# VHH binders against LysM domain-containing GPI-anchored protein 2 (LYM2): the designs that were tried, part 8

Target 1, 295 residues: LysM domain-containing GPI-anchored protein 2 (LYM2), of Arabidopsis thaliana (Mouse-ear cress) (o23006)
Amino acid sequence: QMTGNFNCSGSTSTCQSLVGYSSKNATTLRNIQTLFAVKNLRSILGANNLPLNTSRDQRVNPNQVVRVPIHCSCSNGTGVSNRDIEYTIKKDDILSFVATEIFGGLVTYEKISEVNKIPDPNKIEIGQKFWIPLPCSCDKLNGEDVVHYAHVVKLGSSLGEIAAQFGTDNTTLAQLNGIIGDSQLLADKPLDVPLKACSSSVRKDSLDAPLLLSNNSYVFTANNCVKCTCDALKNWTLSCQSSSEIKPSNWQTCPPFSQCDGALLNASCRQPRDCVYAGYSNQTIFTTASPACPD
Key: E = the ipSAE of ESMFold2; O = the ipSAE of OpenDDE; V2 = 0.75 times the mean of E and O plus 0.25 times the DockQ between their complexes.

## First folded at step 1 (VHH)

Design c22 (framework vhh_enristomig; at its last look DockQ between E and O 0.01; V2 from the best seeds 0.00; counts 0 for: pae E 17.1 > 2, unsure alone 64.2 < 65, placed apart)
Fold by ESMFold2, look of step 2:
Structure c22 (fold): chain B 295 residues (1-295), chain A 117 residues (1-117)
Amino acid sequence: as target 1 above (295 residues)
Amino acid sequence: EVQLLESGGGEVQPGGSLRLSCAASGSIFDDYAISWYRQAPGKQREWVSTITSGGETNYAESVKGRFTISRDNAKNTLYLQMSSLRAEDTAVYYCAADYEGFYSDYWGQGTLVTVKP
């Protein structure tokens, strides 16, 4: 049965994950950024393929879904968002309202109560601060990296409908969520939807590893010096280019990344190669020649 | 709630024309960009064209010069005029409403366009 918890039992214990947020009331990107403790609006813009110049105060209509990247931590077989996502109780709040109306059904009041060790969820006081444990996962699917997306199921949905919407299939959704079919699909609860991730050459030791993007999204990485885009039409391959669109965050100037130490010129290689982004460190940007040459 | 309904699909010969319509049940055009997507059998969905609430249009490279997107805000209807159709244009065409480029789960049911080999 759908429990609202996502399985996270693989070897990867932390990652970036994704949730689909909507509210029955109009809101703004600024409010969503604050609600989910997203450090930079660009993370939301990139997850939604929005122009970089999109205003923080741009209206989000009722029931409009915004994808929000979150940091996922896995423990005891379950993934939850880290403690950055916190809610301060306001006048007239009750936990069930916070879970369903403020956080769009991504979490239950029972889960909020459990992780905060609240003795009585019906007796809370203005000003109390609670960690909001959103469901997430870092697990691979059939040995491949995916972006786990928390999709709040709408009343009357089917697995087939959801699979078509997100480019996956019924059996994958059912198996991942521990259900056998539409009869066990629960409205207003989060479903773990595995979004295909673009392949990349990002090294495991990169500060942005694993760099997983789903279709029609982008990210700025390497201290804002590199823009990476995922496009299914480019054979699901991550496209990363140097960028001067944004001031570097931790460097005075951006290091160059258009070099591959002569590896592109290897005469024994029987296939064309490009110099591609392979991640970064505190000091420099990594590149590599791709694809690998046959022996 | 906003609902979308596509129509106008059918079979055509190569080089033929079709006009697709996307009718909305609510007022969407003041605040929403409207897009056409298509999905060929066994393939992933691909973006075709977008028109913003302000009337700006964008097209995928594969359809530029052949397809024209337009909107009638008074009738809450979006149109895709397709011309010079090719076999590769065979797909189910979907319209989608996004708030100025946000991803949305507001999709129509699709209408099939078949270009005979």
Scores: ipSAE 0.000, ipTM 0.104, lowest interface PAE 17.1, mean pLDDT 82
Fold by OpenDDE, look of step 2:
Structure c22 (fold): chain B 295 residues (1-295), chain A 117 residues (1-117)
Amino acid sequence: as target 1 above (295 residues)
Amino acid sequence: EVQLLESGGGEVQPGGSLRLSCAASGSIFDDYAISWYRQAPGKQREWVSTITSGGETNYAESVKGRFTISRDNAKNTLYLQMSSLRAEDTAVYYCAADYEGFYSDYWGQGTLVTVKP
């Protein structure tokens, strides 16, 4: 069943993806963090390009969309969020309500039932915890890295409008979602929207690989020692710098960037290449020569 | 921040009984659902039982009729009474607290239960 499923061919088994969450009722960033089991609030802040000093109690208005990063895993041609996101059934809960209202239509009750092997979705009990399988993908688009964003389609929307909003085209959206056009666009269902990602020099063996970041977002990586930002105005190149804004995790102190071996003048560049962030290991922050020539 | 501390684990023979405790920092029972989880060696963590803020209880099928979850609000303590224990019940048992309807984000350190002859 394709409903609510994003295609994931398995070229990348795991990655970070995004979902657009909207609540009918006012809520807070804290509540959203809890609902989606986001370990660090800064992940949400970064995905929405919000300042680090943003309060957890920051009000989120009804129908306001908040981008939430999720861990994506691909299996058998389909991408789903990992098992970290769980919902506990409470009194008078209806599984369809959980899907459509609590999780803002990002998932169906059928999918919840399927992955949790619920024999009868109408016979759920208080206190049961269910895995919430959110749709996601790690696939490249036409050989290029993209951040897959689950967009819940609004009633009356068209592919063209959505494409324009997110900087893609209607043909790409249709193809990615396996639909022929607007006639098959379903309201209140998640649509796979490919967001252009900044180019990254992160190694495949890096602990944070693949590092996918969409426009106007930031992320802390390398145990909080590195801050990466994506800005379309900066030639869609991932900008990563050492950061002391957050206390390091797993390290007592942030190690220096490793020596860059590739920052040499070559025939293709007028100036020596810059050293850029290339990932990290348990002991080392890697650097490599930028693929772009300095101006 | 809610802190949870499990206790009561130990070794017991099959068919035996054991009572686990989870001490919570502060009064959380009015606002939180509190749950027991367990993780056996080499296996994934699994849900065992939950008691809601309203006092409703639920159990995994594997423990129904054998385990009883309860709480003492005055002591800010959650309990898991385990009876008719089986080898497959061997695991580290964790307690977790969360707002009803949301993901549990407060966890204890766990207590080991070993069921063996």
Scores: ipSAE 0.000, ipTM 0.213, lowest interface PAE 15.2, mean pLDDT 89
Fold by ESMFold2-Fast, scan of step 1:
Structure c22 (fold): chain B 295 residues (1-295), chain A 117 residues (1-117)
Amino acid sequence: as target 1 above (295 residues)
Amino acid sequence: EVQLLESGGGEVQPGGSLRLSCAASGSIFDDYAISWYRQAPGKQREWVSTITSGGETNYAESVKGRFTISRDNAKNTLYLQMSSLRAEDTAVYYCAADYEGFYSDYWGQGTLVTVKP
């Protein structure tokens, strides 16, 4: 059984979510990227605030947690990772070993068996490929944007300790997971932890909408032409700048940021508002006036 | 597995030329798109040029017409021919390899280019 229910209310909703992965044995970013079918290593680097020049072969120590971005889909009231995450059965594998040792407790063998319609989970064959349905959610909490993080509960943890660790509160964490108290926390099973997202000016009709980043993370968007960073010390405001740090994709050259309306920049503030990133289309990078007045 | 080592940096006067080399060790060099990046003191790292496994080239606007990227798959070596160098070109130059379809950024150690005004 999972610790949390990972409620996801929209049957057609999709989003990026995070899982906290650790291995009992030393591994590498390469092995983690491959295991979770992450297309771009930079997604893992950004989620963990690692330098862009971090080697794919960077060692990950036993029990070191790495945040892995996954594509989340909501269906029948729950969120689950898409079908890109698959595991091929190897000699002497059993589903419980795959769940607890290979995927670090992020999924149960019962759930793997259920979604793959395995008639007898004790009769699996070498070379069979099974979808690994990692828990996730796309839901907002109390009207606020959050990044859902599947946290594997450590033995002896309390709701208060986990809430403090991730900057939330006991009531929110308990309600989100359908937990009444610490006695219902299951060690080595995932718990849905809402990570506060930086406030964004990205338009709802943008190709990268919704752009949700948790504290101390970055992402490259607009075909690698824009770098966005989330830092709680900057009043939880998403900071997006034009970037030449990596080559643009799809575009031969990065288009300039669209010019802001000067009247909007001068509205209701003693100093002009900043012109900030507001998303992109196939042809343009959008901008808008910052919602907050300058210092 | 690709390992990258840059060479050819040094000091030049404005308007001068340099050729940077990036030697790759290991296998699959032919299958990688390989790029040059640079980082000037106090500035963020910026992309300079890319050559795909098929030989297609792309350049940043700031270097287009002045720099030429090329590769020699038989020697597992990438080159950047730099001409008409400017003070703004002063930076540590890095080569990086991206695996097509799966991004794996292998980075070299860098080579310093100083254009003294």
Scores: ipSAE 0.006, ipTM 0.428, lowest interface PAE 9.7, mean pLDDT 85
ESMFold2 (binder alone), look of step 2: mean pLDDT 78; pTM 0.790

Design c23 (framework vhh_enristomig; at its last look DockQ between E and O 0.04; V2 from the best seeds 0.00; counts 0 for: pae E 11.1 > 2, grease 26.1 > 24.2, placed apart)
Fold by ESMFold2-Fast, scan of step 1:
Structure c23 (fold): chain B 295 residues (1-295), chain A 119 residues (1-119)
Amino acid sequence: as target 1 above (295 residues)
Amino acid sequence: EVQLLESGGGEVQPGGSLRLSCAASGFTFSEYYISWYRQAPGKQREWVSTISSGGDTNYAESVKGRFTISRDNAKNTLYLQMSSLRAEDTAVYYCAREDSWYGDYYDYWGQGTLVTVKP
């Protein structure tokens, strides 16, 4: 049983989402990357605002939370992680141990059993591979794009404490999760926490649309040609710059940023507007005039 | 587990043609961007072509008009039709899955298939 439903029924059927993972035992970024089938370590580094040169063997202490990006798909009203996240049964494993200890309470054994059509969850065999359906959502909150974060509730937590921790409010958390108070919070089970996303000018027809980043994170987009960062201290505005730190993918060389319309840059402001990242296609990197005046 | 298995390489004369295949398993093939890369002896791996989940294609300048990338989602197979082959096309050809909406590195690569253009 999970806290809330992780409703996912809006117009966006697939997106990037986050889960908060912690282990009772010390581990490494390598082990976490492997467990969640994260193809690029940079995705984990960016979600946790860690330097690009952070070792894959970096120690993660017991009960230290690491944010792990997952690919979310909405189906039949709920969001779940894609089929890439699998677990191979080892000696003496039982599904409840896999759910609570291996995946830190992010999934229930009932859900693992359901999606894998396991006839008897008490009769699993060494070497069997099961899809691990982590909870997620792509839905907007009150018409605004957010990054959904699956937070594992700690024993004794209140909605107020969780809201304060993540920069939201009790009413928002309660409504999003379909609960009316603290008595319905389930310890060691996931709660859907909406993280405010930095505002971006990314076009709807961009290959990275919608590009949503939570505070204190970064991502490389446009085939590694553009680095975007989200910092609440910069008025929650997505900051994207051309980057040569990472070798381009899909392109032999990075195309230049498109030119902004000079008339739009000078429109209705005392100073020219900034020319900001607006997404990319298979051939070009788009820019547009920032909607906000400088100063 | 994600698997990509290339086939179709071989020896061909300049001006000849070959069709490469890449059989995919362990993921929902239709949802992902898939690319062809190549690596010539003593050189770095270079990008050749990409096809999106929606079927949109992109090509390296050196292969435009000569190579055609395509996919068969029912068969979970990626193709590269190569024509007008040149000596400089000699390389091991790899298919790679991109599972990021942001264009991150391709972490899963196939075993590769050797193409030799022999004068």
Scores: ipSAE 0.014, ipTM 0.362, lowest interface PAE 6.8, mean pLDDT 86
Fold by ESMFold2, look of step 2:
Structure c23 (fold): chain B 295 residues (1-295), chain A 119 residues (1-119)
Amino acid sequence: as target 1 above (295 residues)
Amino acid sequence: EVQLLESGGGEVQPGGSLRLSCAASGFTFSEYYISWYRQAPGKQREWVSTISSGGDTNYAESVKGRFTISRDNAKNTLYLQMSSLRAEDTAVYYCAREDSWYGDYYDYWGQGTLVTVKP
């Protein structure tokens, strides 16, 4: 049983979500990338604000938490990671060990058994491949976009400590998870922690929508042509700029940002609005006038 | 020990030409994608060109038609022939070995060679 319910029943049914992974044994970023089926290590680097030149073989110390972005799908009011995350049964594995030791407590063996329709969890065979359904959510919190973060609760934690650590409050955390106090926190189980997301001008029809980043993270989007950064110290506004740091993935060269209409930039402000990233399509990068006047 | 050593930088007048070289050692050069990147003062490092292990080439739009990447696998050397140079080409140019599977990870970089195009 998890502490959090990871409710996922709002209007948004798919999104990128975030989990906090740790292992009691030393590992590497490469092993974490493989375990969570992350296509590009850069996604893990950005979620942890690590330099782009960080090696795949960089050591991750025991109990060090690495944030791992996952693709979330909502079904029947609950969010789980999509089917890309799978585990191949090795000799001497049992499902409870896989859930607690391999996946750091982010999932329960009961949930693994449920989604894979395993008739007898005690009779699994070497080489079987199972979908690992990590908990997540795409719901807004009080009408605002948040990044739902699956936090594995450490023994002896309080809601107050967790809330302070992640920039939220006891009441919000308790209500989101359907609990009333610390006595209902389950050690070594996931808790749904709502991380504030930077605001952005990304259009709903953009190929990267919804583009939600929490504080102190970055992402490359628009086929590696745009780098976006979220910084609480910059008024929680997503900062996106063109980048040639990484080779374009689906384009031969990066398209230029579309030109903003000068009349729209100058409307109703003392100083012109910024021309900001608004998303992308198969052929072009969109821009728009920033919603706030610069002053 | 993997090493990448750029050379051939210098000062040149607008419209001039330079040929950059990157000497590679400590790995099987012919198996890797090798790229040129550049970084102007105060700017992000940007991709210029890549050549695959099979010799296929690709270029940033800003240099296409003016720059030519090539490799000599027998000499473990990467080249960049630059022509019709402009002031905006002024930068430190870096040779990089890339892991071709994702195109977004760098194993090794050289220290760079400075190209200055006079205004």
Scores: ipSAE 0.000, ipTM 0.170, lowest interface PAE 11.1, mean pLDDT 85
Fold by OpenDDE, look of step 2:
Structure c23 (fold): chain B 295 residues (1-295), chain A 119 residues (1-119)
Amino acid sequence: as target 1 above (295 residues)
Amino acid sequence: EVQLLESGGGEVQPGGSLRLSCAASGFTFSEYYISWYRQAPGKQREWVSTISSGGDTNYAESVKGRFTISRDNAKNTLYLQMSSLRAEDTAVYYCAREDSWYGDYYDYWGQGTLVTVKP
């Protein structure tokens, strides 16, 4: 596996992925939003389970890691962030500095050079805009949905430690990243870490499909009319509720959830199945019967 | 009262250019993030571009390299320079102000200006 590339060979061609961004200098959520071209601040807030009323100007301390959602696209077996993330060269910028310092080691200057067809990485000019290809993946892990998280490896860390930190195992990490073990673990490089995702009943034809959410995070979907949360303590099931916390982005008013056709009491469940969020279209919020029996 | 008023829409041929304006009033324009959205008939409203109070810009992939967002704080005006226009760019274009307290949701919208790209 090429350094900095995540494998993406699954059937899903596009999805949401996460990167762990850490700056050596103090910064703000606003700056991070701009740097990674995140449309909605709430996406960052949700990924980090921060209150919705968190200020854009909230200070982010040096070396503090902020999870940043990115749009992932798979092509030719590799996942890369979409072309929305661009960096404009500033005075005194060096491409290697942009890669290692500005983007916290999530990308290499070689990769930047490659995708932008830069003839000489040492000959860049102020005002030039370069696509920043962040590593990502949409692959399932052993048939299960996961959120791929780009973790920048700290010097001295081990696969075991990283696995423990993120609730996976060292074998899985090694295999996912195409490495044998700790001897091949590279510091200051991104590692593909699979975060377990809450189960979702979102339809494949939904505008927000696939809806992948990791533990202790939330997302607004369906034009801000639905808030989904993921909590491991709730059987790793995506919880989606109608929300009026923010104004709808497209609709004048939030439509009601469609009636659930499958809220049935059957022999296998003690109680009728719950009606759960199943995605949305231009005019409709879909619902479906939960695959699990209510407690 | 906060007001946003779009102008500059019209008919243009494919490959043509058009410049939209959004006149803002009733608030300190220079302190806000302002965005362009567009809505085609029968389609969802979609994000086009945003410019920060500091002048940082972001674009949807579909318009990147063709559209340029800018602002003149002295005139309280937002601009969208559109070039290499395509049929799929046909839509009503809206400007919107981001809420400074609650993040990136928009509390005020203009009435929109229609852009039609046709031969």
Scores: ipSAE 0.009, ipTM 0.248, lowest interface PAE 9.7, mean pLDDT 89
ESMFold2 (binder alone), look of step 2: mean pLDDT 83; pTM 0.833

Design c24 (framework vhh_enristomig; at its last look DockQ between E and O 0.05; V2 from the best seeds 0.00; counts 0 for: pae E 10.1 > 2, grease 25.5 > 24.2, placed apart)
Fold by ESMFold2, look of step 2:
Parts: structure tokens; C-alpha cells; sequence
Structure c24 (fold): chain B 295 residues (1-295), chain A 120 residues (1-120)
């Protein structure tokens, strides 16, 4: 019933998803970045709420979980990571070792064999390259955006423990994963955990849409000109501000971040409104008035 | 081992000029994008200028027209020529190099900084 596949059959076919990686051996953020083909270490730093000056060579202790953002594609009702994640077979590797020890149980050797069309998983050679299909999902949950997080279940865990840890409930976890209770919860296998996402005013036509952050995470967007943070203590509302902490990636200078894009205060609105980040294009940063003035 | 060492900071009157240097060792400056950043007391670190590996340059709007970034490949050294200095330019200035042999766009190596004080 925990097949290692996440359901991904909604209207959104691609998204950024999240996995929880750990290793039984000490490693570094640099090695994790390389293993998951993450373009920018800042994505890992933001997903773990780590300072920008965190060293790439910072030790990751055995069994320490690091959250890694991945690109997800939905196909045939299932979500898998993009072909960017590739593993080159080394001396003494077998697929089961790669799946369990190298990739922390996030993927099964059967799945690796299936997507790479490997005739015999016991007859692999040094230097062969295989796509690693991590489980993910882009589906909404009960009409709400969520961050789907692949959590590798620890031996002795319960759905109640996992639900409490991640701010969800037993029924949701069971239904999402096609199981009925703890007796079907499999240790060392990935469980689809829906993390609540901060609400956002980001337009659907923004280059960073959908901009989905879970609690205690941040991201740099708009060519490094905007830093967004998700904090449950701020009523689960995405907080975005202009930033000069990092060089602009595609613009000569960061566009102004002081005008509300197309919104006026409604005279009947009882609440003051702020000018908030609404996304960006190749040319400019969008803003809007928030909160929406209720009718 | 990669090292960056800034120098050339000091006190200057408003409207004055300074030239900062960033001596690099353990890598070739022309193979990397190298940037100047600054941090005033109580503020976040701010990007100032970048010289890209191909030789092109870019500047923060607050310093454009006043600061010039350059490099001397023979000396493996980066420079920031600062002119028309203002009180707002008072900060510790850092140089940083991006490691293009990794998939990170973050800078692996930072200098220790050099203090620039623009007197009132």
C-alpha cells in the first residue's frame, strides 16, 4: 500500500516539491547539493532556514535530516523528480545499496530499475548512469496548496507522531498514502506528508509561481532582489521584502519595490492594506494591495 | 587553499576617494565572478559590484558612476576604485569569489574585510 509512489493527478503537472534526506554516514551540504543536482545551495539553505553564510562543507551528522527541494513532474497519476537527478555507478555498488544507503531510502531499487529499463538489476557496471526518480506531488489538498514532503519513516514511528511533527492528522496521512493505519506504515519508506504553505499574493503569471513555502523556510526570488519568508507566527502569510544580500542574477539593478500594482483602497474596506509582493516578470517586480477588501 | 585579503580601507572626507584591493591566492581571478559587498553597522550585507570571469562589470545603483571595479590578472588582484564618497558608504567592504566548479551560485570564499569610514 505504501508503494513508494506519490499520487499526482491534479491540474498542476509540474512544481517544486521537498524531500527529507538523511544518511547513516556523515556528509556535507556540498555532497547533498551534488547528489540531488541542486543548482543553487541557497535553495537547500532556505528550505532548512539556515544562514546564507553557512559553509558548503558544513558537516551533516549521521541521521540528521536535511530538506532538499526538487523539481517534480506528474505523469500517469504519479509524481517523480525530473531527470536532473542522475547517479553514476561506482565500484561495488548494487542498486539496493544506492537506493537505501546513498539516497536514504527515498527511492526503491525497483523504481530505479523500472524507469531506467534495466534488464537485470544485479548486472550493472561501473560508470553506468541512472536517473533517480524521487517521489513527489503537485496536488492540492482539499483545495489548498500544500508543500508535499517525502518523509522517510523511522522504525517504530506512528502516524500520530508524524502528524503531530508536521502539523497534519492521521486521517489525512492515511488517505494521502493509501493506508488505513499504523499497521501499514512501512519503516524506511517515503511517506507523502502535506506541509501547510503560507498564503501568497503572487500572481499566477509570475515567473516564480506557484511560490509555496512551508513554515521556517525562506527563498530568494525575482533575480535575487526579493527575499520571502514563511512564518506560522505571522498567520501563515508569506512575508516578502526587497533584498540586496545577493547580487542580482539577471538584472543590472533591482527594480523599485514601492508601488502597488493596480490596486486602490476600497472606501468601504474596514482594514488598512499593505503593498505586498505579487511576483515578477523578466522586466519588473509586481505588487498588489493586501489583504483583499472583502465584499 | 583559496584566500582573499582586502586592503586599502581607511578614513576619508566626504567627496574623497579610496582604492580597495583584494589579493587572491589559490585560484586565478579571471576564472571566477568576483564581487564586492559591504556591511554598515546594524545593517544587512549589501552587494556593491561584480566583475564577471569574462571581464564585464555590474554595479549596485547606489554606487553606479562613483565606483569602478577592475582586476589585474598579472597580480591576481581585484580593485574597487571609490570616488565621490558619502557618509552612506561607511562600511566594512568584503570581496567574495564564486566557485564555478560547483552547482552553487553562493560564494564559497570571503575575505576578512577592510573598513571604510567617511567622516561627517
Amino acid sequence: as target 1 above (295 residues)
Amino acid sequence: EVQLLESGGGEVQPGGSLRLSCAASGFTVSDYDISWYRQAPGKQREWVSTIYSGGSTNYAESVKGRFTISRDNAKNTLYLQMSSLRAEDTAVYYCAAEDYYLWSEGYDYWGQGTLVTVKP
Scores: ipSAE 0.005, ipTM 0.386, lowest interface PAE 10.1, mean pLDDT 84
Fold by OpenDDE, look of step 2:
Structure c24 (fold): chain B 295 residues (1-295), chain A 120 residues (1-120)
Amino acid sequence: as target 1 above (295 residues)
Amino acid sequence: EVQLLESGGGEVQPGGSLRLSCAASGFTVSDYDISWYRQAPGKQREWVSTIYSGGSTNYAESVKGRFTISRDNAKNTLYLQMSSLRAEDTAVYYCAAEDYYLWSEGYDYWGQGTLVTVKP
């Protein structure tokens, strides 16, 4: 596996993934939003479990890590961010600097050069726009949904430490990244870290499928009419509720949740199963019976 | 009062080009993220492009390489240069701005839209 490439060979060709961005210099959430071409600030806020009223101008300290959602596409066994993220060359920019400093080591100048077919990476011009191919994946891990997180490895860190930090194990990390162990762990390079995702009942044909959310995060979906949260303390189950916290998009008003199909009292449950969010279409918010029995 | 006014729409043949304008009043376009949306008959409104306050741009995959969003700060106007137009580009095009100082997120200001029709 080439350095900086994440494996993506699963059945899902597109998904949401995360990258851990850190800047050597102080910055703002606004700047990060711009850099990664994130449409809505709330996406960043949700990924970091920040209050919705967090200012765009909020300071981000040097070396502070901000999780940034990215659109992932899988092709030829490798996952790469969509061509949504572009960087325009500025005065005095060097491609290696763009990779290591501006994008915090999430990508290499070699990869940028390759995907943009740059003949000479040392001969770039002001105003040129380059696609920034960030590493990502949509693969399941052992049949389970995970959110792939690009973690830039710190010098001196170990697989064990990283695994502990993110709630996985060193064997899983090694296998996922195609490395034998710590001896092959490269500092200042992105590592594919699988974050456990909350279970979701979102339909495959939903406009927001697959809906992958890691612990201690939230997302607005269904044209901002639904807020979903993931909390490990709630049995790793996606909690989605009708929301009026932000203005709906595409809809003038939020439609009600559809009637729950299959919300039945069965012999295995003391109470009827709860209706849970199952996705949405152009006209409808879907619901389905929870696979779990209510407490 | 914040206002957005779209113009430049019309009928064009496939493969043709058109330039839309969005004149803003009541705020400075360079200070805000401003987006183009479009809505085809019987379809939902869809995002087309955004120019961020920092000057970076983003595009829907369907229009990448064909559309270019820009702004003229002196004129306080947003533009969408459309090229290689296709039938599926037929829609009413809207510009939208988000007021970052408001509590609620989302686009707070919308224009009335301008119709673009791509047909032979």
Scores: ipSAE 0.008, ipTM 0.287, lowest interface PAE 8.2, mean pLDDT 89
Fold by ESMFold2-Fast, scan of step 1:
Parts: C-alpha cells; structure tokens; sequence
Structure c24 (fold): chain B 295 residues (1-295), chain A 120 residues (1-120)
C-alpha cells in the first residue's frame, strides 16, 4: 500500500525538492506562493518555465498542476519539508480537509497530526498553526542525482503511464514507493517520482552545490548573477550564463566569470572545450572546461 | 490598494537626457527596495537600478555612471535620471517594489511602464 512517506536516507541531509500542486478551484500564483511560504516568486516561475515577468496574480485554472520547490530534510529514514510551511486553522476546518483540499492531497491528516503532536485530531481550534510536512527526498537514484517530485496520483493511473510521463520505469517507481503493482496506487496520494537532472559542472565546494534542475526549468544562482536552464533537447546539459535580469543579492556588483585555463580547454578533444559555469564562493564565480568534447 | 505609475518617457537624441518618475500610492516608498527594470522589443527584461529601503543605491554595469536613481519621500515618488543616452537604452521602463514579507523582488507592485526611444 502506498504510504505517502518518501524514503530519504542518502548522504545529503538537505536538498531542494519539488511538489506538484493543484486546486479544485481557480487560484493565483500569489496564493500558491503564500500557501507554500516560497520566499521568491522566481523559484516557482523557474520550476514551471514561466516568463520572468509573469504576474503574481496570474490565474491558475482548476486542476492545473503547478510545480512548487520546497526545502527538504532527511530524518529517521524519511524526507519532509521544513517548518516554514504552516497552516492556520479557519472556521469549520478539519485536518482531512486541510490535507485533501487545501494541500491537494500532498500530505495526509495522520502525518499532520503526528508531527504536530496533536492529542486528538478532532479537537482543533480556530487560529491554531500546524506545520505541514510535505513528502520529499534527497536520495540519489542508482548513484546519480535526481530531483524528487511529489506527484499526486490521479484516479485510473497506472505505474506505466506515470513512468512514461516522467521518463522513468515501473520498477523504479514501485521500489521507491514500496509497492508491487498498479492495484496499490492510491488516487489523491503523493507518489515519489525521480526526475532526471541536467548534467552540471558545478564544483562540490560551490555554495550552490549540488545544482540540480529537471527538464524545462531555470534558476538564478550566484546571488542572482547567473541564470541556469535545463533542456532535455540540449543533451541534458545545464546551460548557465551571466544575467542582468534581476538585481544582485549580497554582492553590490556581479564578479566577472573567472578565466578558464587555455591548456585545459584544448585537452583531449578535436576542438577546444567550452568554458562553463562551475559554481561560486563569497567572492568569486568559478568556471571550468566542459566535461564533454564539442563536435 | 497599491499602485505604481511611471511617466517621463519620450523620444530623445543620442547623448540626451530624460528623467523618469514613478509615483506610488497605497504604500510608503521608503519602506521598500524599489527597482527600475527595462524591456526592449524582442529582448528579455533586464534590471537597471535599485534604491534600497535604507537609501543606498546599486546599478547595472551598462548604466553605471550615466543613470542616477533617487526618491522624494515627501512626494512618495521614485526618479531615474538618465544621461548620455544611447540607442541601446531604447526600451519600456518599469518600476517595481519588493514585497518584504515574502522577499519577492522585482515582481510585486509593477507599474504600466513608460517608453523611452533614443533615435538619431
């Protein structure tokens, strides 16, 4: 039986993860940003490949899925979102309604009750604030970094259909979620789907390491000085360029990209390698030779 | 109710000057970081300048030394003084206020924009 809990026991204790959110009623990006306590609208825009100038008040249709980035922590074998995501109880709310309608089935009322140590889930009061522990994972898949995506299963779905939709396989989905077959898929419950990440040259000692993006998304990194884009049609290679689209943070001005070693660019290829983004420190933006030879 | 209204755009010859204004209502400009952005037809929107709530300023490299951002707290208005204008400065200019509660920057309280055309 699907539990809605994601295994999270890898060497990385914290990471960025994704959830797929939909509402039965029309909403806005502003309401979604507020609900998930996302500090920068850009994070939502990038995860959904929306134009940078998209309004916070942009309408989101009923049942339209929006990808929301969340901060994930592994603890006691499972991954959960941090405590920034909380819900304040309103008139006539019950925990099951909060789980299924407000958070679109991304969490169970039992899990909300458990982490908030609620003695009796039927005795909640208006104005109480509860942490909403969304499922996530930081675990590698077969030794490779992936972006874990909490997918809410739709009625009538099969493992094969979900696997095909997200570029994985039945065995991986079944093993990751502790199920054997389609009969154990539960509609309106979260399924752990590993999304392939674009290959990155970011150094392990970079402040943005590991920089993992799923297909058709972008992020701003290096204090907003660098924009990185992931596109499967470009051989799953992370594309990072200097950007002036948004103001720098922390730095008063963006440092220039460090120069690549000319000898390294000419090494072991028929043509010189590209000089690509390799991360950043508090003072510098790093570059390195692309690991792939140009054709 | 929050509103930002840009004005002061127009046609100018290369080397000329223009002063853009951004009038705010429904909030106090000195409480927010407020930025100027611009977008030329067929190009991506780019950041131009910011005046921080504390009064310090920052500029994109392409406009540094030519543009000056300021505010008049009594008039609740932002200004962008543009000097030594170039053809590449042709764009619609927008002002935007940061939402400190959610730390959103450059996406809250956008105005309608004002067109600047630098034409020989």
Amino acid sequence: as target 1 above (295 residues)
Amino acid sequence: EVQLLESGGGEVQPGGSLRLSCAASGFTVSDYDISWYRQAPGKQREWVSTIYSGGSTNYAESVKGRFTISRDNAKNTLYLQMSSLRAEDTAVYYCAAEDYYLWSEGYDYWGQGTLVTVKP
Scores: ipSAE 0.014, ipTM 0.521, lowest interface PAE 6.6, mean pLDDT 86
ESMFold2 (binder alone), look of step 2: mean pLDDT 80; pTM 0.803

